# VHH binders against Endo-1,4-beta-xylanase 2 (XYN2): the designs that were tried, part 26

Target 1, 142 residues: Endo-1,4-beta-xylanase 2 (XYN2), of Arabidopsis thaliana (Mouse-ear cress) (o80596r5to146)
Amino acid sequence: NIVMNGDFFAGIEPWYPNGCEAFVVSSDPFSSEVMSADSSSGGYVVVTNRKETWQGLEQDITTRVASGMNYTVSTCVGVSGPFNESAEVLSTVRLEHEDSPTEYLCIGKTYASRDKWVDLEGTFSISNMPDRVVLYLEGPAP
Key: E = the ipSAE of ESMFold2; O = the ipSAE of OpenDDE; V2 = 0.75 times the mean of E and O plus 0.25 times the DockQ between their complexes.

## First folded at step 22 (VHH)

Design r1a (framework vhh_7nfr_2; at its last look DockQ between E and O 0.22; V2 from the best seeds 0.00; counts 0 for: pae E 9.2 > 2, placed apart)
Fold by ESMFold2, look of step 22:
Structure r1a (fold): chain B 142 residues (1-142), chain A 120 residues (1-120)
Amino acid sequence: as target 1 above (142 residues)
Amino acid sequence: QVQLQESGGGLVQPGGSLRLSCAASGFTFDNYWMYWVRQAPGEGREWVSRIYYRGGKTYYADSVKGRFTIARDNVKNTLYLLMDSLKSDDTAVYYCAKDTYRYKSPMDVWGQGTQVTVSS
């Protein structure tokens, strides 16, 4: 798994929003009990104020990838909003070049519903190493 | 419906200057990287320049760096290419393009283009 913090256990970092807003929702600090030997110490990130399907969280993975290698991406996603049965969520990598146009790779797709978290998995490889490699998540139409 | 309309091309002598414009409508202009792309006779399309949607970042192909300047006016939804020190190799139809952020179609070129001809 090439992404860091793909289940958002450690909050938002190193993810950041692109053209939208995001905030962290943590477990209630008072929910841990003695009879519950563990607590839900993880959290999740809510993305709001999206105007386009491609606006969401992204992560710069440039220093962690090389050309000619195969990579697996795994993140945990869910959707919320007005009533709907399921929504498409995509994982996309953009390859930014100084001397050529940005290239986009769709590396994974899943359908998520309001009631459960699902894994979004995908694989990719890079033929020619660009100046920046950014992985981002795309959601349903706003 | 996304529309891009280029203008400002023409016939110019070597060493001359031109200013190209691209009027954009049908999308939120401020959300997209914008590109200039050109196509010389008998050649494929090649990118020329691009500009970041939030402003402040511009990039140029090596063949035009130092001679061309890309700019955008996000109030008027207009993209510009200021071309100086033109030479015969710059003869082409110039198109503006919108980034898609999508697989297999990294940018959309939907304008009809504007002809730039550099000739003695």
Scores: ipSAE 0.006, ipTM 0.360, lowest interface PAE 9.2, mean pLDDT 75
Fold by OpenDDE, look of step 22:
Structure r1a (fold): chain B 142 residues (1-142), chain A 120 residues (1-120)
Amino acid sequence: as target 1 above (142 residues)
Amino acid sequence: QVQLQESGGGLVQPGGSLRLSCAASGFTFDNYWMYWVRQAPGEGREWVSRIYYRGGKTYYADSVKGRFTIARDNVKNTLYLLMDSLKSDDTAVYYCAKDTYRYKSPMDVWGQGTQVTVSS
């Protein structure tokens, strides 16, 4: 599995928040802007205090991917907030190169209704390995 | 709160040198590409330079290549721009910018900028 700690039992690592706050919840309440969980997880992470859509939970997956392979990433996402319509949630793989511009692969897209979990699945492949590969989710506008 | 604060600008004669600094706070500085952007009077913002978050790789606009040097101190959370052989055309407000890791919106500017004026 290229995604680690999907159940968040041992905390948030190796996930980390980018430009926001995040905390692990082991039980129940929808109380934040974006929630992320593994499909088999007993817990979830709440992402709060986002200022941009791209801000959220990230994970470095560099050491778990290889060139020429096809990968599928599956996550369960939820959104909360004062909106009546479904919110778009994206999964993106960022390819960072030391000697070239960063590349962005949108690997999956879903629409989440308020306080409801939905599955987000994406696929990707890498032709040439970059220096760093990061998976992150993009949520609705704050 | 993400903050960028530029300093080091001033008035200099053509051929002179300046060193700009950008103090960063409110985010993990060493995790982001950083940029210098400038805006001359009556013109739009122009990309000047960028540096990799781990240092090493740098990029420059053709207009400043060979004259400007971008650097960073990840311990001090500070971005620098060494400007040599300054020209009148370098006159602008210089801004520090942070990478957003978004393809369509690659950088955000939060600083007030620092004025650089090159004049004889």
Scores: ipSAE 0.016, ipTM 0.316, lowest interface PAE 7.1, mean pLDDT 85
ESMFold2 (binder alone), look of step 22: mean pLDDT 79; pTM 0.808

Design r2a (framework vhh_8pnl_2; at its last look DockQ between E and O 0.20; V2 from the best seeds 0.00; counts 0 for: pae E 9.3 > 2, unsure alone 59.5 < 65, placed apart)
Fold by OpenDDE, look of step 22:
Structure r2a (fold): chain B 142 residues (1-142), chain A 119 residues (1-119)
Amino acid sequence: as target 1 above (142 residues)
Amino acid sequence: QGQLVESGGGLVQPGGSLRLSCADAGSIFDNYWMYWYRQAPGKERELVARIYYRGKTNYADFVKGRFTISRDNAKSTLYLQMNSLKPEDTAMYYCAKDTYRYGSPMDVWGQGTRVTVSA
């Protein structure tokens, strides 16, 4: 398993918010812009105060991936807010290099309706290991 | 939206120095290549310098060791120390962030700060 703490039972780590605020919720309904949760758990993280679509919860998975391997990432996502249409949510792997520009791999897409959980699954493979590999979710425009 | 704000421009005499700043209101400042560009009157925009958070830097040929690009990740601020300024360095200086997310070379630009080198 390349993703740690999918159920958020012990807190948010090793997940961290990028340019936003995040907090763990055990059993409360939707109350913010983007939710991230493991499909098998009752706990989820609320992401608020995003300013960009790519801001949100992310996790460093560098030490848990290897070159040439195929990985599948499955998450449950939800969106809340004053919108009636479905919102696009992306699963992205960021490849950071010391000597070259950062690469972004969109590994999965889904469309979430307001206040409903949906599954987001993505697959990726890395041919050459970068210095840092980060998994994160992209949400709708704030 | 994320915004870059340049400052530090001004009028200086040849041989003088300026330190430009670029404040990034965005997040994860250190994940991206940052750039300084300039555009002189009647000329096209040209690259001045580029930096990644781990210290890799590149400079245009005309820099000749006179300029130093650096960044303070804690302050989300990009700098350009300009020494031994010449009249031909007169230009509007822009900072930019390159995310490479959407296939575009530059996603975010500042409004620019004006540098004038004149005796």
Scores: ipSAE 0.020, ipTM 0.335, lowest interface PAE 6.1, mean pLDDT 84
Fold by ESMFold2, look of step 22:
Structure r2a (fold): chain B 142 residues (1-142), chain A 119 residues (1-119)
Amino acid sequence: as target 1 above (142 residues)
Amino acid sequence: QGQLVESGGGLVQPGGSLRLSCADAGSIFDNYWMYWYRQAPGKERELVARIYYRGKTNYADFVKGRFTISRDNAKSTLYLQMNSLKPEDTAMYYCAKDTYRYGSPMDVWGQGTRVTVSA
């Protein structure tokens, strides 16, 4: 799993929001969203003030990937809002280049709701290393 | 995304210098590729300089050696130091950033600051 700090036990770093706000919530023993017998349940991040579908949490993985290798991305996602409906959540890797357009790789897709946490899993590889590699999560239209 | 506000333009004699600033309110500044463009009356907007994620810079041939792009991440501010100004540098100068909207690069622009170089 190429994702660093994917359970947010050490705060939000190295994740950062792109065009939105984010904050870490420790697991609350009184929350219905925490279905665990363990007393040391992990935390999660709430993303708010999104204006576009691609705005969400990002992680720069440039120094942790190399061309010609296969990588697996695995995280757990959920959504909240005024309606308790499932919503599409995507994981995407963008490859930023000095002198060419940014390239986008669709890594994985799942459907999430506030009633449940679901796995968002995907794989990718890079043929030629770009200047920067960023993994990000995309949510439903705000 | 967000607002970009340019400042530092004005009237200057040939051979003079100006430093333009571009403030970016409240966003993660160092995660964006940032640009300066200019547009003279009756001309198309053209790239002047850009600064990449890792701090590398690139300049249009017509300003190479005279202009310097830089950023101050603590202040979320982009700069353009303009030296040895010529009358043909007279233009509106715009800063821009790429917020990574697929298919729509350069999706955030400032309103511009005017630079006039005249004897």
Scores: ipSAE 0.011, ipTM 0.323, lowest interface PAE 9.3, mean pLDDT 72
ESMFold2 (binder alone), look of step 22: mean pLDDT 77; pTM 0.790

Design r3a (from c5a with T28I R31N S50R; framework vhh_lunsekimig_d3; at its last fold request DockQ between E and O 0.08; V2 from the best seeds 0.00; counts 0 for: pae E 14.4 > 2, grease 25.1 > 24.2, placed apart)
Fold by OpenDDE, fold request of step 23:
Structure r3a (fold): chain B 142 residues (1-142), chain A 119 residues (1-119)
Amino acid sequence: as target 1 above (142 residues)
Amino acid sequence: EVQLVESGGGVVQPGGSLRLSCAASGFIFDNYWMYWYRQAAGIERELIARIYYRGKTNYVDSVKGRFTISRDNSENTMYLQMNSLRAEDTGLYYCAKDTYRYKSPMDVWGQGTLVTVSS
């Protein structure tokens, strides 16, 4: 499995917040901002104090992917906030290069209504391995 | 909040040296390409150097051999050692970070530090 710690029973690692705050919750799945979880049942992570859509949970998956392979990433996401409309949530794989521009693969897209969990599934393949491969979720504008 | 704060600017004579610092906070510093820009009076802001999280560096021709960009990830600080300064190096120097977003890339900027090279 290229994505680790889907249930968050052992904490947040190897997920980490980028430009925001995050904490693990064991029950009561709906709180503020963007909530992220893998397919496994258990706890969830609440992401708060985002200022940009791309800020949120990330996971470095560099050591778990190889060129020429097809991967599927499945997550469960939820959005909370004052809005009533559905919010777009993206799963993106960022390919970082030492000697070339960073590339972005939007691998999955879903729409989440307030205070409801939805599945987000994406697929991707890498032709040539970059220096770092990072999975992150992009949520609605704060 | 993402924040970059430059320091170290000042007045120096041609041929002199300065060391600029950029203190980063509010983000995982060692995840990002970091940049130095400068803006002379009446001229658009220009990229002059960048550094990867693993230490690779790139320079524009006008500063190659004179400027050295470096970073200390443990201190969340980036540096610009400027040697053999010239009058044309005068300007506001900004540090910036890559946003690493799916959208068209944007940078987060500091307030800048003034470098004046004058005899």
Scores: ipSAE 0.333, ipTM 0.693, lowest interface PAE 1.3, mean pLDDT 89
Fold by ESMFold2, fold request of step 23:
Structure r3a (fold): chain B 142 residues (1-142), chain A 119 residues (1-119)
Amino acid sequence: as target 1 above (142 residues)
Amino acid sequence: EVQLVESGGGVVQPGGSLRLSCAASGFIFDNYWMYWYRQAAGIERELIARIYYRGKTNYVDSVKGRFTISRDNSENTMYLQMNSLRAEDTGLYYCAKDTYRYKSPMDVWGQGTLVTVSS
């Protein structure tokens, strides 16, 4: 798993919001039946004030990846709101290049509901190392 | 210059088989999800099969057990093996590359290949 601080034990770093607001909460927002006791000790991040589906929490992983290697990403996601019965959540890697358009790799996809955490898993590899590699989560419309 | 070229369509009897091909160029094929869509006359394109970049596949219920999606990364080609064809399978078949964006419409399509199931 290449993700740093996936349980948010030490706050939000190295994650950061992109075009939105984020804060750490130490308690489980869902029923204990769907979340283990150890997840309540680590916490989670609430992402708010999103204006586009691609806005959310992201993590720069440039220094932790290399071309020609296979990587696995595993995270746990949930959504809130009385109108979201099933919301698509994507795990995406964007490859930023100085001299060419940004490339986007959809590395994982799941459907999340308002009352449970769902695993989101994906794998990827990079053929040519870009200038920046950013892992991010894409959620439903704000 | 991303390009997708479908081929392998034709006229076939009910119960027959066809294999469609989607030749891809202009992107790193190995790293992307690929899709087959079908468009019957008067209907919008509808997803029928999906293959992830690591080979996992999904199908809509109407084609499960009859259609098999596969990919050959060494040839940058995706396939759709269609068996036990029915009249309702008639239509234009398109391959598509993932858009890279949540809930965005697909923005790269092939020209389509026509499949006609008719006695």
Scores: ipSAE 0.005, ipTM 0.133, lowest interface PAE 14.4, mean pLDDT 69
ESMFold2, look of step 22: ipSAE 0.000; ipTM 0.167
ESMFold2 (binder alone), look of step 22: mean pLDDT 80; pTM 0.806
OpenDDE, look of step 22: ipSAE 0.243; ipTM 0.630
ESMFold2, fold request of step 23: ipSAE 0.000, 0.000; ipTM 0.114, 0.133
ESMFold2 (binder alone), fold request of step 23: mean pLDDT 80, 81, 80; pTM 0.801, 0.807, 0.803
OpenDDE, fold request of step 23: ipSAE 0.156, 0.020; ipTM 0.589, 0.314

Design r4a (from p6a with S102Y; framework vhh_7nfr_2; at its last look DockQ between E and O 0.01; V2 from the best seeds 0.00; counts 0 for: pae E 15.9 > 2, placed apart)
Fold by ESMFold2, look of step 22:
Structure r4a (fold): chain B 142 residues (1-142), chain A 119 residues (1-119)
Amino acid sequence: as target 1 above (142 residues)
Amino acid sequence: QVQLQESGGGLVQPGGSLRLSCAASGFTFDNYWMYWVRQAPGEGREWVSRIYYRGGKTYYADSVKGRFTIARDNVKNTLYLLMDSLKSDDTAVYYCAKDYRYGSGFDYWGQGTQVTVSS
């Protein structure tokens, strides 16, 4: 797995919020009606103040990838809300080029609910190394 | 100011046991993963173990797995390392640490406690 700190063993770093706010909590801020995939040891980052589906945590992985190689991304995700319906969560890699438009690769998709933590897994490869490679998570509509 | 104070080191024979403690203050202890890191004479640092901020998740370097146990007491703001089956290559200054940052390492270290394993 190419993702650093995917279980948040160092707090939020190297993840950072993009157009939103984030903090680490030891429990679900809602009632006991929720559970994590690993409920006895659940830890997570809460993302708030999202205005768009693509706003969330992101991680710069430029120094850990090379062109022509296959990579696997694995993270654990959940959503918070007033309902128990599953919500779509996407994993996307954007490739930023100095002299070209940004490319977007949707590399993984899963469905998460407030009651369960689920794995979000995906694979990708890069044809041409860009200036910057950023992995980010997209949530349901705000 | 963040303060980390290690204690419990000493001289022990191979196969012996020690219990290290780290008293923490100046930050919200239960918001952070905590780490044990060691540095042998003339060597760089080596991470030893880490523990999730609520407890329950523990991780160990391969060199100490099965012999060392990390624990924390979030009421007393204290981190522990229970060391068993000690070997001469465990000889090092042991530090507790917090706030690991990728590419930069730890921002905060204690003064360390010396562990010496010699025949």
Scores: ipSAE 0.000, ipTM 0.116, lowest interface PAE 15.9, mean pLDDT 70
Fold by OpenDDE, look of step 22:
Structure r4a (fold): chain B 142 residues (1-142), chain A 119 residues (1-119)
Amino acid sequence: as target 1 above (142 residues)
Amino acid sequence: QVQLQESGGGLVQPGGSLRLSCAASGFTFDNYWMYWVRQAPGEGREWVSRIYYRGGKTYYADSVKGRFTIARDNVKNTLYLLMDSLKSDDTAVYYCAKDYRYGSGFDYWGQGTQVTVSS
């Protein structure tokens, strides 16, 4: 499995918040903007205080991927807030290079209604390994 | 809240050296490129140097190449600028700046530190 700690039982690591705040919840209240969880677990992470759509929970998966392989990433996502319509949530793999511009692979897309979990699945393949490979979710505009 | 605090500026003679520091907080420091920029009197703010978030690749403006060295300590959340062979034209307020998104430019900067090169 290229994604680690999907159940968040032992905390957030190796996930980390980028440009936002995040905390683990073991119970089931929908009380924040964006939530990420593994479909097989009862724990989830709440992401708050986002300033940009691309800010949120990230995980470095560099050491767990190889060139030429096909990967599938499955997550459960939810959104909370004053939404009248469904909010778009994207799954993105960011390819970072030390000497060249960063690349972005949108690997999956879903639409989440308020206070409801939905599945987000994506697939990707990397032809040439970058210096860092990061998986993250992009949520609605704050 | 993003906070950047520059220090180390001062008055120095031409040919002298200074070391600037920038204390960063309120964001994941090692996830971002960091920049030094400067603004001379009566001029606009100009890019001076930037460093990759892992401390590898560095870039410099042509005007400071070979004289300035950018570095970072991700454990201390600190950015540095070593300035050697200073010239009068280097006189400016120097700002530490945070990258917006992965080398695309900067969106936050501190209050700055004054560097004056004069005989």
Scores: ipSAE 0.027, ipTM 0.430, lowest interface PAE 3.3, mean pLDDT 87
ESMFold2 (binder alone), look of step 22: mean pLDDT 82; pTM 0.832

Design r5a (from p6a with T28I Y100S S102Y; framework vhh_7nfr_2; at its last look DockQ between E and O 0.16; V2 from the best seeds 0.00; counts 0 for: pae E 14.0 > 2, placed apart)
Fold by ESMFold2, look of step 22:
Structure r5a (fold): chain B 142 residues (1-142), chain A 119 residues (1-119)
Amino acid sequence: as target 1 above (142 residues)
Amino acid sequence: QVQLQESGGGLVQPGGSLRLSCAASGFIFDNYWMYWVRQAPGEGREWVSRIYYRGGKTYYADSVKGRFTIARDNVKNTLYLLMDSLKSDDTAVYYCAKDSRYGSGFDYWGQGTQVTVSS
């Protein structure tokens, strides 16, 4: 399971689930009291029903990237579950071509624990523009 | 260690059908895109088909669209290529290949299975 924040002004967009369930929460589920969730806490997305490590939120960034430029990806992630163990969370970019194999770039890796938000940061660049560029998050084995 | 073992090739007449299989071991099969690639006599390699690691998304080279179907069984760790309406130009050694995941193209190949389309 992955719990991650979204942007402050939008629901899940531009993120969407890949083979799992996702919904937006206006307040931190680990907080007992929240008076102004839309103002101070920001939005976040809870991902459930994952069956594979790569299932989570993704977004198509094809129109927002160009070859030869360096990009920094930053997001805040957390995990929830029955055990207080750290879990590996990855940020990955896949480069899709119509007639050739998909290429994967591992942008960043971090270890998240229960009830703590951890920054997941990474950088990447694209040498040859593919047909489609998708940024996605990978979580621990379900 | 990664192992890919192709089978199901053989001699078939034009218009015939074959089903190729690739038994995979040594890696978590359902974490990777899988591919079929072929090499005709005296030619270089030609990409044929690929399938998403969960199934459902499939891609084909123009030369085989509508005739070939890629499939996978993630319980049996097996990749398939169902070939219909075979033509003499389909004669080749067919290889399954594992996606590199963190690099360009493929990082492992099977030994191949021969498909010969001849009258």
Scores: ipSAE 0.000, ipTM 0.152, lowest interface PAE 14.0, mean pLDDT 69
Fold by OpenDDE, look of step 22:
Structure r5a (fold): chain B 142 residues (1-142), chain A 119 residues (1-119)
Amino acid sequence: as target 1 above (142 residues)
Amino acid sequence: QVQLQESGGGLVQPGGSLRLSCAASGFIFDNYWMYWVRQAPGEGREWVSRIYYRGGKTYYADSVKGRFTIARDNVKNTLYLLMDSLKSDDTAVYYCAKDSRYGSGFDYWGQGTQVTVSS
């Protein structure tokens, strides 16, 4: 498994919020803009105070991926807020290189309606290993 | 929200030196390449320098190579531009810029700081 701490029983690590706030919830209230959770019976993370679509929860997966391998990433996502239509949620893998510009791989897309969990699954492979590989979810426009 | 605030500009004589700073917030600073760009009067914005998120790899425009040094402090979320041997042609508004998504260029920049090189 290339994604660590999907159930968030031990806190948010090694996930970290980028440009936003995040906190772990063990109960089941929908009270924030974007929530990330594993499909398991564990808790979930609420992501709030986002100002950009790319801001959200990230995880460095550099040490857990290899060149030439095919990976599947599965997450459960939910959105909340004062909207009635579905919101787009993306799974993205960021490839950071010392000698070249950063690459962004959109590996999965889903549409989430308010206060409902939906599955987001994506696949990717890396031909040449970068210096850092980061997985993150992109939410709707704030 | 993403915020970039430049400082350190001013009036300097040819051959002089300046140190620009850029305070960054609203994103994980050490996850992104950072740029300095400038815009001279009557001209478009031009790329000046960029630095890797780890601070090891740097690039410079030919016009400033050997004179300017880009650096970053990821603990302080600050980008720097050391400008030596300044020329009149270096007169411009200097902007700190964040690397864009999709691996091309930059997408956010600050209000800029004025650098004027004149005798």
Scores: ipSAE 0.018, ipTM 0.334, lowest interface PAE 5.8, mean pLDDT 86
ESMFold2 (binder alone), look of step 22: mean pLDDT 81; pTM 0.826

Design r6a (from p2a with S101Y; framework vhh_8pnl_2; at its last look DockQ between E and O 0.03; V2 from the best seeds 0.00; counts 0 for: pae E 16.4 > 2, unsure alone 64.2 < 65, placed apart)
Fold by ESMFold2, look of step 22:
Structure r6a (fold): chain B 142 residues (1-142), chain A 118 residues (1-118)
Amino acid sequence: as target 1 above (142 residues)
Amino acid sequence: QGQLVESGGGLVQPGGSLRLSCADAGSIFDNYWMYWYRQAPGKERELVARIYYRGKTNYADFVKGRFTISRDNAKSTLYLQMNSLKPEDTAMYYCAKDYRYGSGFDYWGQGTRVTVSA
């Protein structure tokens, strides 16, 4: 698994929002002023203000991949919404080239619901290194 | 994960301008949300402005178009242009990268002092 912080145990880094906003939710509401015997740093990231299905968290993995190698991506995802019972969530890699159109690889798919966290796994390889490789998560329509 | 260092503070007359800088020696600067916060004596730190890696910005209501946040990814530097300064803008100004709700900031600068005297 080449994804850093795929379970968001250490907050949002190195993930960052693309065209949307994100914030971390901790399970301990008093973690900043209380000396805690419990290292409950487990948390999750909420993505908001999405306008398109492809807007969400992304990670630049260019320096962590090489051509001719197989990679596995694993993350843990959930979806919230008042009327969604389950929704399709995709893991996608985009290959950005200086002199040609961006290529998109859908590498994984799962169905997530408001009631549980679900693993999203996928695999990919790169035959010719692009200028930039970005892993991102796609959710349901906003 | 570098150290953040603020600079550019000082004493200025009301209506004046200052430009704050925040240098980040860390790698991957261009993949972070960046923030300016301020803290006046006896008050809590409050958000002034933020900018994400592709340039979208948000400002606190009290800014009212007087301040502009910007970033120069080639220099790994965050800026805050402050115009039309008022005495109530007197505070210690801090930059930060990445925000974790309820956990505080992991990357916090030392601060630079801004004083606006009538």
Scores: ipSAE 0.000, ipTM 0.102, lowest interface PAE 16.4, mean pLDDT 69
Fold by OpenDDE, look of step 22:
Parts: sequence; C-alpha cells; structure tokens
Structure r6a (fold): chain B 142 residues (1-142), chain A 118 residues (1-118)
Amino acid sequence: as target 1 above (142 residues)
Amino acid sequence: QGQLVESGGGLVQPGGSLRLSCADAGSIFDNYWMYWYRQAPGKERELVARIYYRGKTNYADFVKGRFTISRDNAKSTLYLQMNSLKPEDTAMYYCAKDYRYGSGFDYWGQGTRVTVSA
C-alpha cells in the first residue's frame, strides 16, 4: 500500500495540507469544502480555506513507489458548500525534479455531489523516478 | 494564506556579512520550494538562491560560494547567510514560496534592504 493512514485514526500524518487548512473528524458531519477519506470505517479529513483548485491534502509517497510498477490509488471524496451541481475531484501525482519541470499526472477523476461520499480511483506508473513523488487531490474552484 | 516576512537587512562594509531571515506563518515549511530573489536599483529582479525538498539548493552564478540558503523547519524560517559582501550585492532582497513546487507560481514577502558600502 503506497498510501498511508487512509482512515486518519491516529491523526493527519503523513498527510499535510498545501495552502489550506485541514482537520481530522472522527464523527460524521459534512461541514466544509472538501473531505478526504479512505473507503474503510475510519475518520475523515476536512479541508478548508482553499484558494486554488490544486490546494488540499497531500501525501509524499516517494519512498513507496518504484520505476516500472503499476499502482492503483483509491480514495473516498466528498464536497460541501452552497452549490447544487456536481463538483469535479481529481487525483493527481506530482513528480518533482531538481533540474527539470515538475510533472503532473492526473490519475483519476470523479464527480461529487454535495454531502455525499464518492469513490475516486486512479492508476499510474513512473518510468523514471523523480526526486519527489506526491499524491494530492484537486477539488472544485473555491 | 500565510505571509512571508523578511528581516535582517542593513548597511555593511565590503567584505562584511549579513544573515537574512524569512518568517513563514503558514504550512509545513519543508514541503515547499523557497527562494531568495534580489532587485538592485534600476535592475531586474534576479534569483539568488533556492532550496527545496530534502535541502537541495541552487545558487546564481554571482554567488560563488559566498551565500548559503537554509531553513529551520521548527521555526518555519528561511535564511540567507551572506558572506564576503560586495557593493554589487546592494539590493532589496525578497523571500518567495512556491506552493506548486517549481511551477513558477510564487508568494512574495515585502523584502529587506541590503546596502554594501564603504
């Protein structure tokens, strides 16, 4: 498993918020813009105060991936807010290089309606290992 | 989002040293690419140094080993140790953060002024 702490039982680590705020919820109220959770019976993380679509919860998975391997990432996502339409949510793997431009792999896409959990699954492979590999979710425009 | 605040600038003689600081009130500090830029009077803003994941660093050619970029994750502070300062180093020095990790999208501080003069 390349994704750690999917149920958030012991806190948010090693997940971290990028350009936003995040907190773990053990109970079940939808109260913020974007929520991330594992499909298991654990808690979830609420992401708030996003300014960009790409801001949200991230996890460094560099040490858990290898070149030439195929990986599948499965997450449960939800969106909340004053909207009636479905919101697009993406799974993205960011490949960071020291001497070359960062690459972004969109590995999965789903549409989430307000206050409902939906599954988001994606697959990816890396031909050449970068310096850093980060998994993150992209949400709707704030 | 968090605000970057530079400090440590001042007036020094040639050959002197300064240590600039950039305080970041924001997120987990060591996850981001951080930059020092400078802008001398009548010149374009130029990159001085950058630091990113696991402490990797790059420096502009004019640095020539005189400057060191570093960060203290516990204090959420970026530093630029400047030694062997020259009059040509006189500039406003700016701290920047890239939330998109090298995409060219930076958040900037207000800057701190460095003046090197005899």
Scores: ipSAE 0.274, ipTM 0.639, lowest interface PAE 2.0, mean pLDDT 86
ESMFold2 (binder alone), look of step 22: mean pLDDT 79; pTM 0.804

